# VH-VL binders against Protein FAM180B (FAM180B), part 6

Target 1, 160 residues: Protein FAM180B (FAM180B), of Homo sapiens (Human) (q6p0a1)
Amino acid sequence: TQPHAGQPMDSTSVGGGLQEPEAPEVMFELLWAGLELDVMGQLHIQDEELASTHPGRRLRLLLQHHVPSDLEGTEQWLQQLQDLRKGPPLSTWDFEHLLLTGLSCVYRLHAASEAEERGRWAQVFALLAQETLWDLCKGFCPQDRPPSLGSWASILDPFP

## First folded at step 1 (VH-VL)

Design m2 (framework fv_mavrilimumab)
Fold by ESMFold2-Fast, scan of step 1:
Structure m2 (fold): chain C 160 residues (1-160), chain A 119 residues (1-119), chain B 111 residues (1-111)
Amino acid sequence: as target 1 above (160 residues)
Amino acid sequence: QVQLVQSGAEVKKPGASVKVSCKVSGYTLTKLSIHWVRQAPGKGLEWMGGFDPRSGKTVYAQRFQGRVTMTEDTSTDTAYMELSSLRSEDTAVYYCARGYRSYGAFDIWGQGTMVTVSS
Amino acid sequence: QSVLTQPPSVSGAPGQRVTISCTGSSSNIGAGYDVSWYQQLPGTAPKLLIYGNSNRPSGVPDRFSGSKSGTSASLAITGLQAEDEADYYCQSYDSSLSGYVFGGGTKLTVL
């Protein structure tokens, strides 16, 4: 779709939202009752008919190809985002990615049975939430940047 | 529209340093993430590190830490990679490439700079 | 010893299908990191063929497709053409190395 393989800073290359003017009802239905963790821990659309709509196919592409399915992958993506991010605002694409990754964390947190694994998912989710909040403020939030993943690990690690 | 144009071939002696440049054309350097990848003759691709001008941070591959320095001059839209303490096994083509952050992919590549290290 | 394992060579006749595998581990592909594929013709810089596991940049024919499952990824090329003869590299990110990693490369021979 984009003119070049990647131009995240270019407005025409960044990509749109999940919105489609002709199908707002489908978007709501997908988000409200359409998502589920598969056996591998990846979010997928439960209803195959909804997944076949234009917004469903786009969302499936984002979830399948751009949202990490594992804790380690999610932690790395968060660290990469924090390392590359100068400040708000994020591009529309990066913001969508951030939100979907956070949503994936919520599902994985709910599915986790081991206390230690659940704690790690909760930690990553909290950091993603802080990144989201910092972007939503558009630079008018408190000056403190969200803490890095390493900072939180250091705080919690000595007391297992 | 983005083009990455690298400096010309270099011949160095063991123990010397080399500094390769990568000029950004058709875009501003401050909006790009530039990475460096090398390829020894007849061998595969090896990531050396990358600089994100937005955050001001660079990340180097562990095997090159202490020997590589990646810098940028925003006034000339030029990125640099300097490799010190050159050895014969550093003989390679050195590429700069643009990183597409959300994918970790390198979508625009410079033409490459051949660095030959010989006695 | 590359971090991602590819077969050193693969061959096919014109019009046929070939698949190039890329095997990783729990710290890279298995951790959910995306896989990209590159085509390199002799004497040229690599060209991005696939990013984000299965997306094609503009100008890349739909004969090229990517997929990912578990700790492995695959590049499929259908309707082989003579101009497809090149080296192919997979690439991902490795959390244990905190850096990007490439496969060892696969030489595709047509004929």
Scores: ipSAE 0.006, ipTM 0.468, lowest interface PAE 14.2, mean pLDDT 78

Design m3 (framework fv_mavrilimumab)
Fold by ESMFold2-Fast, scan of step 1:
Structure m3 (fold): chain C 160 residues (1-160), chain A 121 residues (1-121), chain B 111 residues (1-111)
Amino acid sequence: as target 1 above (160 residues)
Amino acid sequence: QVQLVQSGAEVKKPGASVKVSCKVSGYTLTKLSIHWVRQAPGKGLEWMGGFDPRSGKTVYAQRFQGRVTMTEDTSTDTAYMELSSLRSEDTAVYYCATSRGYWSGYRFDYWGQGTMVTVSS
Amino acid sequence: QSVLTQPPSVSGAPGQRVTISCTGSSSNIGAGYDVSWYQQLPGTAPKLLIYGNSNRPSGVPDRFSGSKSGTSASLAITGLQAEDEADYYCQSYDSSLSGYVFGGGTKLTVL
């Protein structure tokens, strides 16, 4: 006489609203399972079976088509993020994109053989980290002391 | 490099359904986010839906919810858009489109050639 | 009708400058979502002309430029040429609709 737990009784309700995907933990498990730079400089999931799951396909599409594979593209994305700084906190998607772009920078920094190239990736990573801190401070942190990563830039980037 | 090749023109009666295909060439379907956009004769572009990496799901524009179904066959690298309960107002060119964007996925870099669907009695 | 508002037509003579506006709202352009522009020649599929508000794909002449301010975007074409005669569409994303949105289109006539 009672509906089973979890049965959607209000599935047609307009007031129910659309929700963000409830799988960030699965996403992080995929990230933890191992990523690798391919010959094109793009991050990919090492386990092809995991990459073919629904969450894996989503991550694969994000990494292949929405996360820049080169320095120029990463710098262009950073400029776009700066336009969003004055608005409300980033959506789950934009914040996820920001985190994945930062992760890509760390992998490219590690793979770079020339000091000047390493310096440029480190600088862009520092700026992306600053945008992350700025977004996290929207609505919660004092805005009279904006995030500063000058000391990190000097440590990670010998080329200004 | 990336090419999207669509199925040929269709003529349908009101109340019927149509299924348009979009074959991916020079790339793999599983690495693309395919979207569908239509254009009535002499009118503007209208987004119908597509795979949205933000939600991790196929999303349909409110206007088409309940009438449109977008599917993929990864073994043949082909995407499909099926529109049911056709009306004369559905007469349009239907495009598949995709992006290799470095932004928030808000652009379409590659377009199919379009499929003319005519709904008439 | 359309979520993004464009003038229905614009015209200019060869060598002149024309500007096409795209007006949105706080849920799309005003929310920080980037703007792309497409050129459509008669009988052809749209072609990406500008992405990320102001970036040009390779092969697009520097006569085409994009800009964004507040809830609006603009496409500028300098040194207008006969081959620029086409329909132009702006496009963005709308958070309240959870979907992509296009402008109504602007027909450019080269006199």
Scores: ipSAE 0.007, ipTM 0.518, lowest interface PAE 11.3, mean pLDDT 78

Design m4 (framework fv_mavrilimumab)
Fold by ESMFold2-Fast, scan of step 1:
Structure m4 (fold): chain C 160 residues (1-160), chain A 124 residues (1-124), chain B 111 residues (1-111)
Amino acid sequence: as target 1 above (160 residues)
Amino acid sequence: QVQLVQSGAEVKKPGASVKVSCKVSGYTLTKLSIHWVRQAPGKGLEWMGGFDPRSGKTVYAQRFQGRVTMTEDTSTDTAYMELSSLRSEDTAVYYCATGTRVYYGSGYTYFDYWGQGTMVTVSS
Amino acid sequence: QSVLTQPPSVSGAPGQRVTISCTGSSSNIGAGYDVSWYQQLPGTAPKLLIYGNSNRPSGVPDRFSGSKSGTSASLAITGLQAEDEADYYCQSYDSSLSGYVFGGGTKLTVL
């Protein structure tokens, strides 16, 4: 009896929980202002009051158990996702996981002080962003207007 | 390193309930995903349920929903599995095991460390 | 019945190679879920032998190897030894059941 618009693609999807939060206002505050990196490089909720809410407790468990804390783990997870997944659309759980991992990459990118470390996090983030965008386009983005390397270079070249 | 020590053998009558314990040592329970698997004499392994970190909840195999309850006491690092309305076909060795993800971020696990098993005999 | 199908028994002589199959469907192995393998000696708890299709945990000899193709997986044991005599179980996840599934088990006899 629930409208299909709120239904996750599969019944085990964690993405459905974030898409249908009990308190959307709390989730917004949590994601945009309530996260920070801990000593181990994992995202955690900095405010214990926010963490004690239903959506905060769920997010804390996801971040603690599913989001990698280091670059190698993030790259390995991305490769495993690419190797094992069926293709677009991703399950809502995989999509939520992808979004949270990307968010972790952004935090790590901003925390990194060495240029080469920042470059590696930026590269992994770009690949995660491509996976996210590909899924959001339902697989159509690459086919609709795919840039060829030559034609893209021509567009960016200030001289013909 | 990680050790799972289960409670001793139980003999129950049909219709009774049994509660099996699984004590975690060498690690903290809150960092582990505990699952329960049973094996009837001469039969194969059957997954009953376990902690699902994706949802933050314990999930049960459909055949046991309504009859099984899995709980954890983090203050004593002990997991419990209670099975009610026992039948003779519930006679089995019950194992607790830790679920470890195939890759970091995967919600799908393999079972790394196992308890020694608890024999539950339902007398008919 | 088991959701994953294994032969009930296999046998080999010391030093030989045996292969144990695990046949699934489109909702488990065919859906891309990884396969793990467990060894169970008589009277003992199962022991993890292979995880993630082909990875060996520390302490498992390289005589044991796993592979996956399509809807099926295989465990290969080379250089058979007497201590390999045991029951072997495959395990995966099934999306239609939203739960973990085991094969029916294969009894390995070392002749």
Scores: ipSAE 0.000, ipTM 0.516, lowest interface PAE 12.1, mean pLDDT 78

Design m5 (framework fv_mavrilimumab)
Fold by ESMFold2-Fast, scan of step 1:
Structure m5 (fold): chain C 160 residues (1-160), chain A 121 residues (1-121), chain B 111 residues (1-111)
Amino acid sequence: as target 1 above (160 residues)
Amino acid sequence: QVQLVQSGAEVKKPGASVKVSCKVSGYTLTKLSIHWVRQAPGKGLEWMGGFDPRSGKTVYAQRFQGRVTMTEDTSTDTAYMELSSLRSEDTAVYYCARDKGYSYGRAFDIWGQGTMVTVSS
Amino acid sequence: QSVLTQPPSVSGAPGQRVTISCTGSSSNIGAGYDVSWYQQLPGTAPKLLIYGNSNRPSGVPDRFSGSKSGTSASLAITGLQAEDEADYYCQSYDSSLSGYVFGGGTKLTVL
């Protein structure tokens, strides 16, 4: 139980004196107004300064490498997620991935011009939202009572 | 079209170090998760390490920790794998490969052509 | 001493069905991690054949299929052809090693 008298200078991970913004503020800015879709349908961070922070760089890489940019890829990932749930509980990383994929679906729904395309993104989002709620309901909601699929779809896609 | 092009064959003495390069073309290195896999003559594939976007860090197989270093030069879109304290059993073809992404258990969908490293006296 | 166990060789006649097994444990395939399969022709880099247990990349014929059950995975090749003669490797992730793992490889001989 002897504390150190002082810490030696560590220049390998301090970053030369520039302070990183606090993670909560950066994450709020990224999620509130920092994201946009590129022409290929992939989410990216608008502000390169925000993207250069540690949480911004992590989010950028997750969006580019692990969040599908098209409908087919999103449906494939949803199927893989369903299979993974038969094993161990979702990790924090898997849950974050689930949330980011849902966010991507919302952006694609907003950007879609055709009713059929909007309907498909809304449907996939509804299924991902059910998975998200299911994970969040650990011990809080009965496992046999998932939300109705139609209730989530109607919120995201109120087409007549 | 993404391509991975590796440096040429190397012959090294035991105890030396080797640094293999992997140049990304048709895409930006910062948008890829590059991993390194080796294959000794007549043997199977062995994962050495790679960039893990989940943690934002490069991760190494325990067998190679302390003697392998994987780096990237984003200005030239080139990834590097340096292996030190070479032994004869390090004689192998070394591959760089791209992690396909959003695949649990991971899949490497694009591979470099391989770099033969021979360690001999 | 591979983490995932494959038979060292399998053989079949043209037009037949062959199956290559990949046996893991509770820390990899049994933990829910996906299995990918690679085909390696002599003198070439491996080629991704199956990812996510059963998905085919563009350009891979539908006669190749993957499946997973419990701690094991399987690659099935139907309508076997001479050009299928190659080494086949399975791959997954292992939580106890915190890393990616490959099977020892299976040499497929077309009779």
Scores: ipSAE 0.007, ipTM 0.523, lowest interface PAE 11.6, mean pLDDT 77

Design m6 (framework fv_mavrilimumab)
Fold by ESMFold2-Fast, scan of step 1:
Structure m6 (fold): chain C 160 residues (1-160), chain A 122 residues (1-122), chain B 111 residues (1-111)
Amino acid sequence: as target 1 above (160 residues)
Amino acid sequence: QVQLVQSGAEVKKPGASVKVSCKVSGYTLTRLSIHWVRQAPGKGLEWMGGFDPEDGKTVYAQRFQGRVTMTEDTSTDTAYMELSSLRSEDTAVYYCATHRYFGSGSYYMDVWGQGTMVTVSS
Amino acid sequence: QSVLTQPPSVSGAPGQRVTISCTGSSSNIGRGYDVSWYQQLPGTAPKLLIYGNSNRPSGVPDRFSGSKSGTSASLAITGLQAEDEADYYCQSYDSKLSGYVFGGGTKLTVL
């Protein structure tokens, strides 16, 4: 089935030209110590040597092309995901995209200076986390479906 | 300084194939995302294909799928674009282009080849 | 038809300001993908003018600026000069097409 967090990603099953270390291990190294929010507000790989590996090149282009750089784009992507999603499991690409978008939200939440902006990033992050949990549970979670973006007030409790 | 140097102009008959080369200098090909973009005379830019981050490999625009093949020879730092079953409407300047900086936060092609004119005529 | 819509032409006098629009949809600019702009002088390859919505590469004058709002982006050129006559293209990424998309291009005439 599709690789999830904690499952090996079999990049060689495609019969590609990757001659690098196994993609999951390199990806973890990049995520663990390699990412930074740049001055443009987008996640980037700090170490150019790591970024020049095939997994690093893939991750960098994924961050640039598939992870929205702003709040509006992130909300639009999440709504599109929720509108089109028919159930778990997500494709490998959609799941990876979901995880990276959530990570981007965390960095943006950290960088935000205004309380209102922080609240909006926190809201979107919570919804992305719910989508991730729902996919990982493969329908075994108590909830049938994560709350929609329009229902954020029901999932964000300032006094939990 | 990265430079992309393309092969010379080609004249082909309808139904033939053309293979355009793009030689990378001043950098390592494997560190670049090579894209191919064409422009018919007097018309706009059209993306044909390039490196796809989702698959970690080259992907082709729908219009060209089945007719285009993009390959790389890392030993010579040369990328190739082969277009088959040529039609008169394939007459265009074909560009290779790349994004060299892997720490950037945007979707751009900052280095372009000089272009290769491919003329398809009967 | 292009996925990103630009006016076919714009014009201005030397010293004036012009703006070139680039209209997308929810699958590209509206989804949050960055917009880049290219300048193409007659007989030359395109040159990157703006990347990441509003950033200028080294050597591009600050007369050129980019902005993005909703599903649209704009390129603004102030203090127009004769050498600015060129075709201008916006470019983004489209999730539905899983690929790069260009606008149809705008011919700028300096009167």
Scores: ipSAE 0.000, ipTM 0.479, lowest interface PAE 14.5, mean pLDDT 78

Design m7 (framework fv_mavrilimumab)
Fold by ESMFold2-Fast, scan of step 1:
Order: sequence, then C-alpha cells, then structure tokens
Structure m7 (fold): chain C 160 residues (1-160), chain A 122 residues (1-122), chain B 111 residues (1-111)
Amino acid sequence: as target 1 above (160 residues)
Amino acid sequence: QVQLVQSGAEVKKPGASVKVSCKVSGYTLTRLSIHWVRQAPGKGLEWMGGFDPEDGKTVYAQRFQGRVTMTEDTSTDTAYMELSSLRSEDTAVYYCATKGWYSSGYRLFDYWGQGTMVTVSS
Amino acid sequence: QSVLTQPPSVSGAPGQRVTISCTGSSSNIGRGYDVSWYQQLPGTAPKLLIYGNSNRPSGVPDRFSGSKSGTSASLAITGLQAEDEADYYCQSYDSKLSGYVFGGGTKLTVL
C-alpha cells in the first residue's frame, strides 16, 4: 500500500448547533465545480478554502503527488494496472486513483489543441474507463467485451 | 486467479481440421484478450493470431490467414482455434494465452494454457 | 525461421552470470516495441519472466533482469541456480508483419 498524507479525521461535534459539512458533500462540491487545470496542465482545486478542508487537503495531495500530470506518466500508471486487472477487485485506494486519473484525462483532453495529443489522451482515457467498468462489474458484466477505443474516443470528442 | 484450461490431445489425418478449446477458469472470458501460439516438437514459439481490443477484432498471422479461425463462446467462457487443411508440419503443441488490453502499453502474454498436442499423421 | 535471433544455447556454472541476447530489426525492437522474456521448463507452458524490456512480474526473483539497446535486447541471470535450466524466448511486436514475433529460443544448461 501507498502512503497517504491525509486520512479522514472526525472530531466530536461541538458548539451550539453548528455542523461541519460531511466529507461526501465537500467531495461532491470539489468534483462538481472545484477543479481546473493549472499552468502546468495538472488538475488542482480552484477554491483555496475548499482545498483547506480535510477532504480537500487529501484530494490536493492525491492530485499533486499521486495522479500523473502528463501523458507519459498516465500511460505508465495504466501499464501498472495490468497486474491488478487479473486479480481481485481493486482496493479502495487503487479505485480512487483510477477515477482521479480518468478525471484528469478528461480535463487534459478538453484542453488539448493538437489532434495527435487529443487522440492519445482519448485513448488512455478509454482504457482507464474500461478498467473502471470491469472493476465495477466485479466479474458480473451483462455485456460482452468493452467498446472499441474508437467508440470511447467519439464520446470524449467535443464534436463528432 | 486466471487459469486457462485447454482441451485434450488430438490425432488427425492430413487434410482434416482440428478445433482446440481454451476454457477460462476463475475469470470471465469477455474481459481477456486471447491469443494462440504454437510450438512444434523441439522447435520455438510461433504466434498464430488473437483478439486485438484496440480494433475490436481478431487478427491472424499472415501465414495462417485463410486456414485459421479463432472464435469465442462467452456463454461457456471458452475460446476456440480451428485450423483446417492440416499437414504433418502442423504437428505441434497449441497454446492459448492472455494479452493485456493496452494499445499504448506493453505487449505481453501473461497467462498461458497448459497446451494441446495436435498430431497430424497418416 | 524466427524473426528475432537468439543463440541456440548458453551455459554456466551455479553462482555465475549468463546473458542471452535477442537481435531484431528496425521494424520491431529497433522501432521501439518492448521486449518480453519467457521461461519454459521441460514439458510446461512458457511463463512470463520479464516484460516491457526490464520489468519483473510479481514472484520473479531480482536475479533476472532485462535490457534493450538499439535493435537488440538481453536477458541477464545472476547467481545461476540448477532450477534455471530451461528454454528462454524473447518476444516483441513487428510493425511490418502487424503481429507478435518470437526469438528462436535459447537452451540454458546449468553445468
């Protein structure tokens, strides 16, 4: 297992009726409207206040230190998944990493201006999506083989 | 754990066809890319063909094109390799093997069946 | 005829280092396609030993290592042991053939 900088830490509720946001609510807010690509093309949290929450700090560390920032690193992570694919379902950590890496690919694909670079990001995302679908099925998928890379690429394209 | 279990040895006459099966055990066939590799007695390994997940289709080595057909039955988690117009030179152990789904990743065969001996003799 | 060339045999004594070469061309190893190595014990199916030029699958001892340079690749075995006696095959992909290619195999004899 990989080291984690932050872990969920819940304190006993205090005060006169005020409640801290639940971790899932903060995560949803971060994922829904809180992310953007930085100057280097790495995914980061827009809102510094959200980033300073416990879930935000954990997500920031995952994005900066554990989610690849470029195409080559993303392809290397995908290759490493080949040993995990044939085993039992992914650990929670690996599944989170897979989802965040896929999300990063979507942002990078949207930002790419060159056809070749766009194609490579779409390809890597398609393969990551296939791994995610297989893990979610837990050996119980109703459909035959995943769609071809061309099918996934067309979904990711900003136009037909 | 992925395990590939192949059908038993076959003895065929020249001109006949043989169909070798490869049953996926402990995993679902639809999530694997199956390839076929043969090895004549005392000789090296020769790739025959397999499923290419990037193109979504089965591809065959040129020297077997027209003589080989590779199919899958997802209801029984079984892959098949049928070779027609058999000659004595087709006498070999036939292996099924899995390949990763990565078009941009490594191209390797990570799990192998135990092999099926096919003897072509008059 | 194999597309990748390996020496037919190599030998060494226990504890020694042996190296098995694999020579390709511009359409396979020279084009940048990765090299995998397989170990085949007598009467058994091949077993993946090295992939992606130099990576070991879980369970493969670190005394096995791979390298690649130009149109060639090498498998090195250090601290040679009796159970290493087997046939070794290199494998890559060839863009002109649009298919996977294997070396002719090398029989390792542990003296």
Scores: ipSAE 0.000, ipTM 0.479, lowest interface PAE 16.1, mean pLDDT 76

Design m8 (framework fv_mavrilimumab)
Fold by ESMFold2-Fast, scan of step 1:
Structure m8 (fold): chain C 160 residues (1-160), chain A 121 residues (1-121), chain B 111 residues (1-111)
Amino acid sequence: as target 1 above (160 residues)
Amino acid sequence: QVQLVQSGAEVKKPGASVKVSCKVSGYTLTRLSIHWVRQAPGKGLEWMGGFDPEDGKTVYAQRFQGRVTMTEDTSTDTAYMELSSLRSEDTAVYYCARGGYSYKPYYFDYWGQGTMVTVSS
Amino acid sequence: QSVLTQPPSVSGAPGQRVTISCTGSSSNIGRGYDVSWYQQLPGTAPKLLIYGNSNRPSGVPDRFSGSKSGTSASLAITGLQAEDEADYYCQSYDSKLSGYVFGGGTKLTVL
């Protein structure tokens, strides 16, 4: 990323909008009907006017630069979260990032046509959902800490 | 547009200390996450440390612990790096760079222009 | 000594393809941490070239691409141009050090 004026990313900067409060209704509109998977497989905002609002610009930065778009990147981020997490609660920023990563998994799962790929996205989504639930219950979940990405395969082992 | 602007070049004698500033402007995401990276003449990049607002603490590379102090003035969006007990081996360009958030230490997306610190007798 | 290993130099002619390797270990790239690449033109600050193993920031030409496999990563540059002559650094995170790590840098010479 270039720290200078005039680069294409200037439109993702929220300089003029930094003094505006977040608008939850606009964020809901963006998440409910404003997102789509682009030709490169990255989640993006469909409506350029919504993308130009303060919450839209912030969301676009998250989606373009901070939310993994491919399966390998998503698995790596989940592993990093599990390895580095010091316990609940996550900050609002990290929780939002976790939710957006899960949402990206759902879009990718829905777009995948191969059963093998769908299965892998579903597996990662399930683990992200468990991390989200673990944070929401503040460590007092019905079960112990969610399993790590590496332990997922063991759950599927048959026991006659 | 996000930009990081650093203070000017410094010339110091061995044993002195130096304090470099990094003014952050434009969109900085939810929090300021500034890291410091140095580069000695003709050498590569070396991470020195940075502030992790999620942990509420500064983290320093082991090599610099005890000699470096990194602070932030959130009211002016300015980060500082002070290095004490300077030696000739500390002659380098010092960069501030914006890091990822707590669980995303993948990369540095915006860099300052660098501050040359020369330590000579 | 750098934690991530890069060749000190690579060279190519205009229009050719070059690849720069970045070798890590089980505590960084092998652990699954993403690799980023920076381009440093003479006398300037580093510039983010690739993040998250293979993603390009806006403004970076598609002739730059990144990949990762096992404990290693690679930066590929196709259609070499004279202005690509620069130092290139890989970067990741290391769980044992609990910190960011850089490669030693590779000087690209365009013949």
Scores: ipSAE 0.005, ipTM 0.471, lowest interface PAE 12.8, mean pLDDT 77

Design m9 (framework fv_mavrilimumab)
Fold by ESMFold2-Fast, scan of step 1:
Structure m9 (fold): chain C 160 residues (1-160), chain A 123 residues (1-123), chain B 111 residues (1-111)
Amino acid sequence: as target 1 above (160 residues)
Amino acid sequence: QVQLVQSGAEVKKPGASVKVSCKVSGYTLTRLSIHWVRQAPGKGLEWMGGFDPEDGKTVYAQRFQGRVTMTEDTSTDTAYMELSSLRSEDTAVYYCATLRSYGYTGKNWFDPWGQGTMVTVSS
Amino acid sequence: QSVLTQPPSVSGAPGQRVTISCTGSSSNIGRGYDVSWYQQLPGTAPKLLIYGNSNRPSGVPDRFSGSKSGTSASLAITGLQAEDEADYYCQSYDSKLSGYVFGGGTKLTVL
């Protein structure tokens, strides 16, 4: 009996696709110096001009609607991601969410004051980083498993 | 340059099993994800499954689960696909192919492909 | 029928443009899984033509191009030549099936 609400063309729902950013320099500026945790623990874009660009609006949408805002949600998404890992390489959509979720973990880890909470954020981040390295290497890396967290260079190079 | 060379054509009776080989050269098998795709005469391509090198486990398409076994011999750089309880509708060309992916870009594709092995199931 | 839907056939005259569609759903193309395209000449193995929606491997002419929008992808072939007569397959991944999926194939005839 549930009516079908419909699915807009550019919806962020599971059936909707996302365009790749056309201005990588703007995206770099947003990620490098443009983000901060707000009072609710959500990542937001501080520069209103950058936020109003096409890449800025897209990033805002991803951060608000697709990146978990709390530890429990992040742990659930990590489990969901790990369940998917045994099949395919990640889609562009899933990989982008992986990167943004990892970024959110780093910000939340920095903001956390209690040792137990910091430990949980650090553990989730470490596992997300390992998933990222695995997917970067799955098709072309010489080793059977991705490098440890001490090897960050592989995250920057999509072609080994 | 990775190259895949498959075993020769097979003729089998219904109920038998067939084991197709795929020899890898130009790269180490343990660093590749080998998948199997079949094509019945005059029909389209159908994915059967492939090796997940991280866990050493294979993933099989639901339709073939219980009838297919995919293995590898790393000492000879050879992957195998064994299909049991053969039926006439299993008559097809069976291909091995290397799955390539980049998580950073979300891309996935099969390249290179083996030349194919014709398996005919007839009484 | 296939999980990814292609027209069974398309045709065009030499020098013209044709487009082959590949229609998926929210569990594959719509989920954001990239689309690859393969060309298969009679009696041969499939050959990679396009990967990652729009990228060409070395040796594929730029008259072949790929695009993706929403739950669908398209292969465009410009400047049709007789040697383009072949079967064309799209391919993606489907999260509901937890497996790789191919379109049903499109036979291209150059008239």
Scores: ipSAE 0.000, ipTM 0.501, lowest interface PAE 14.3, mean pLDDT 76

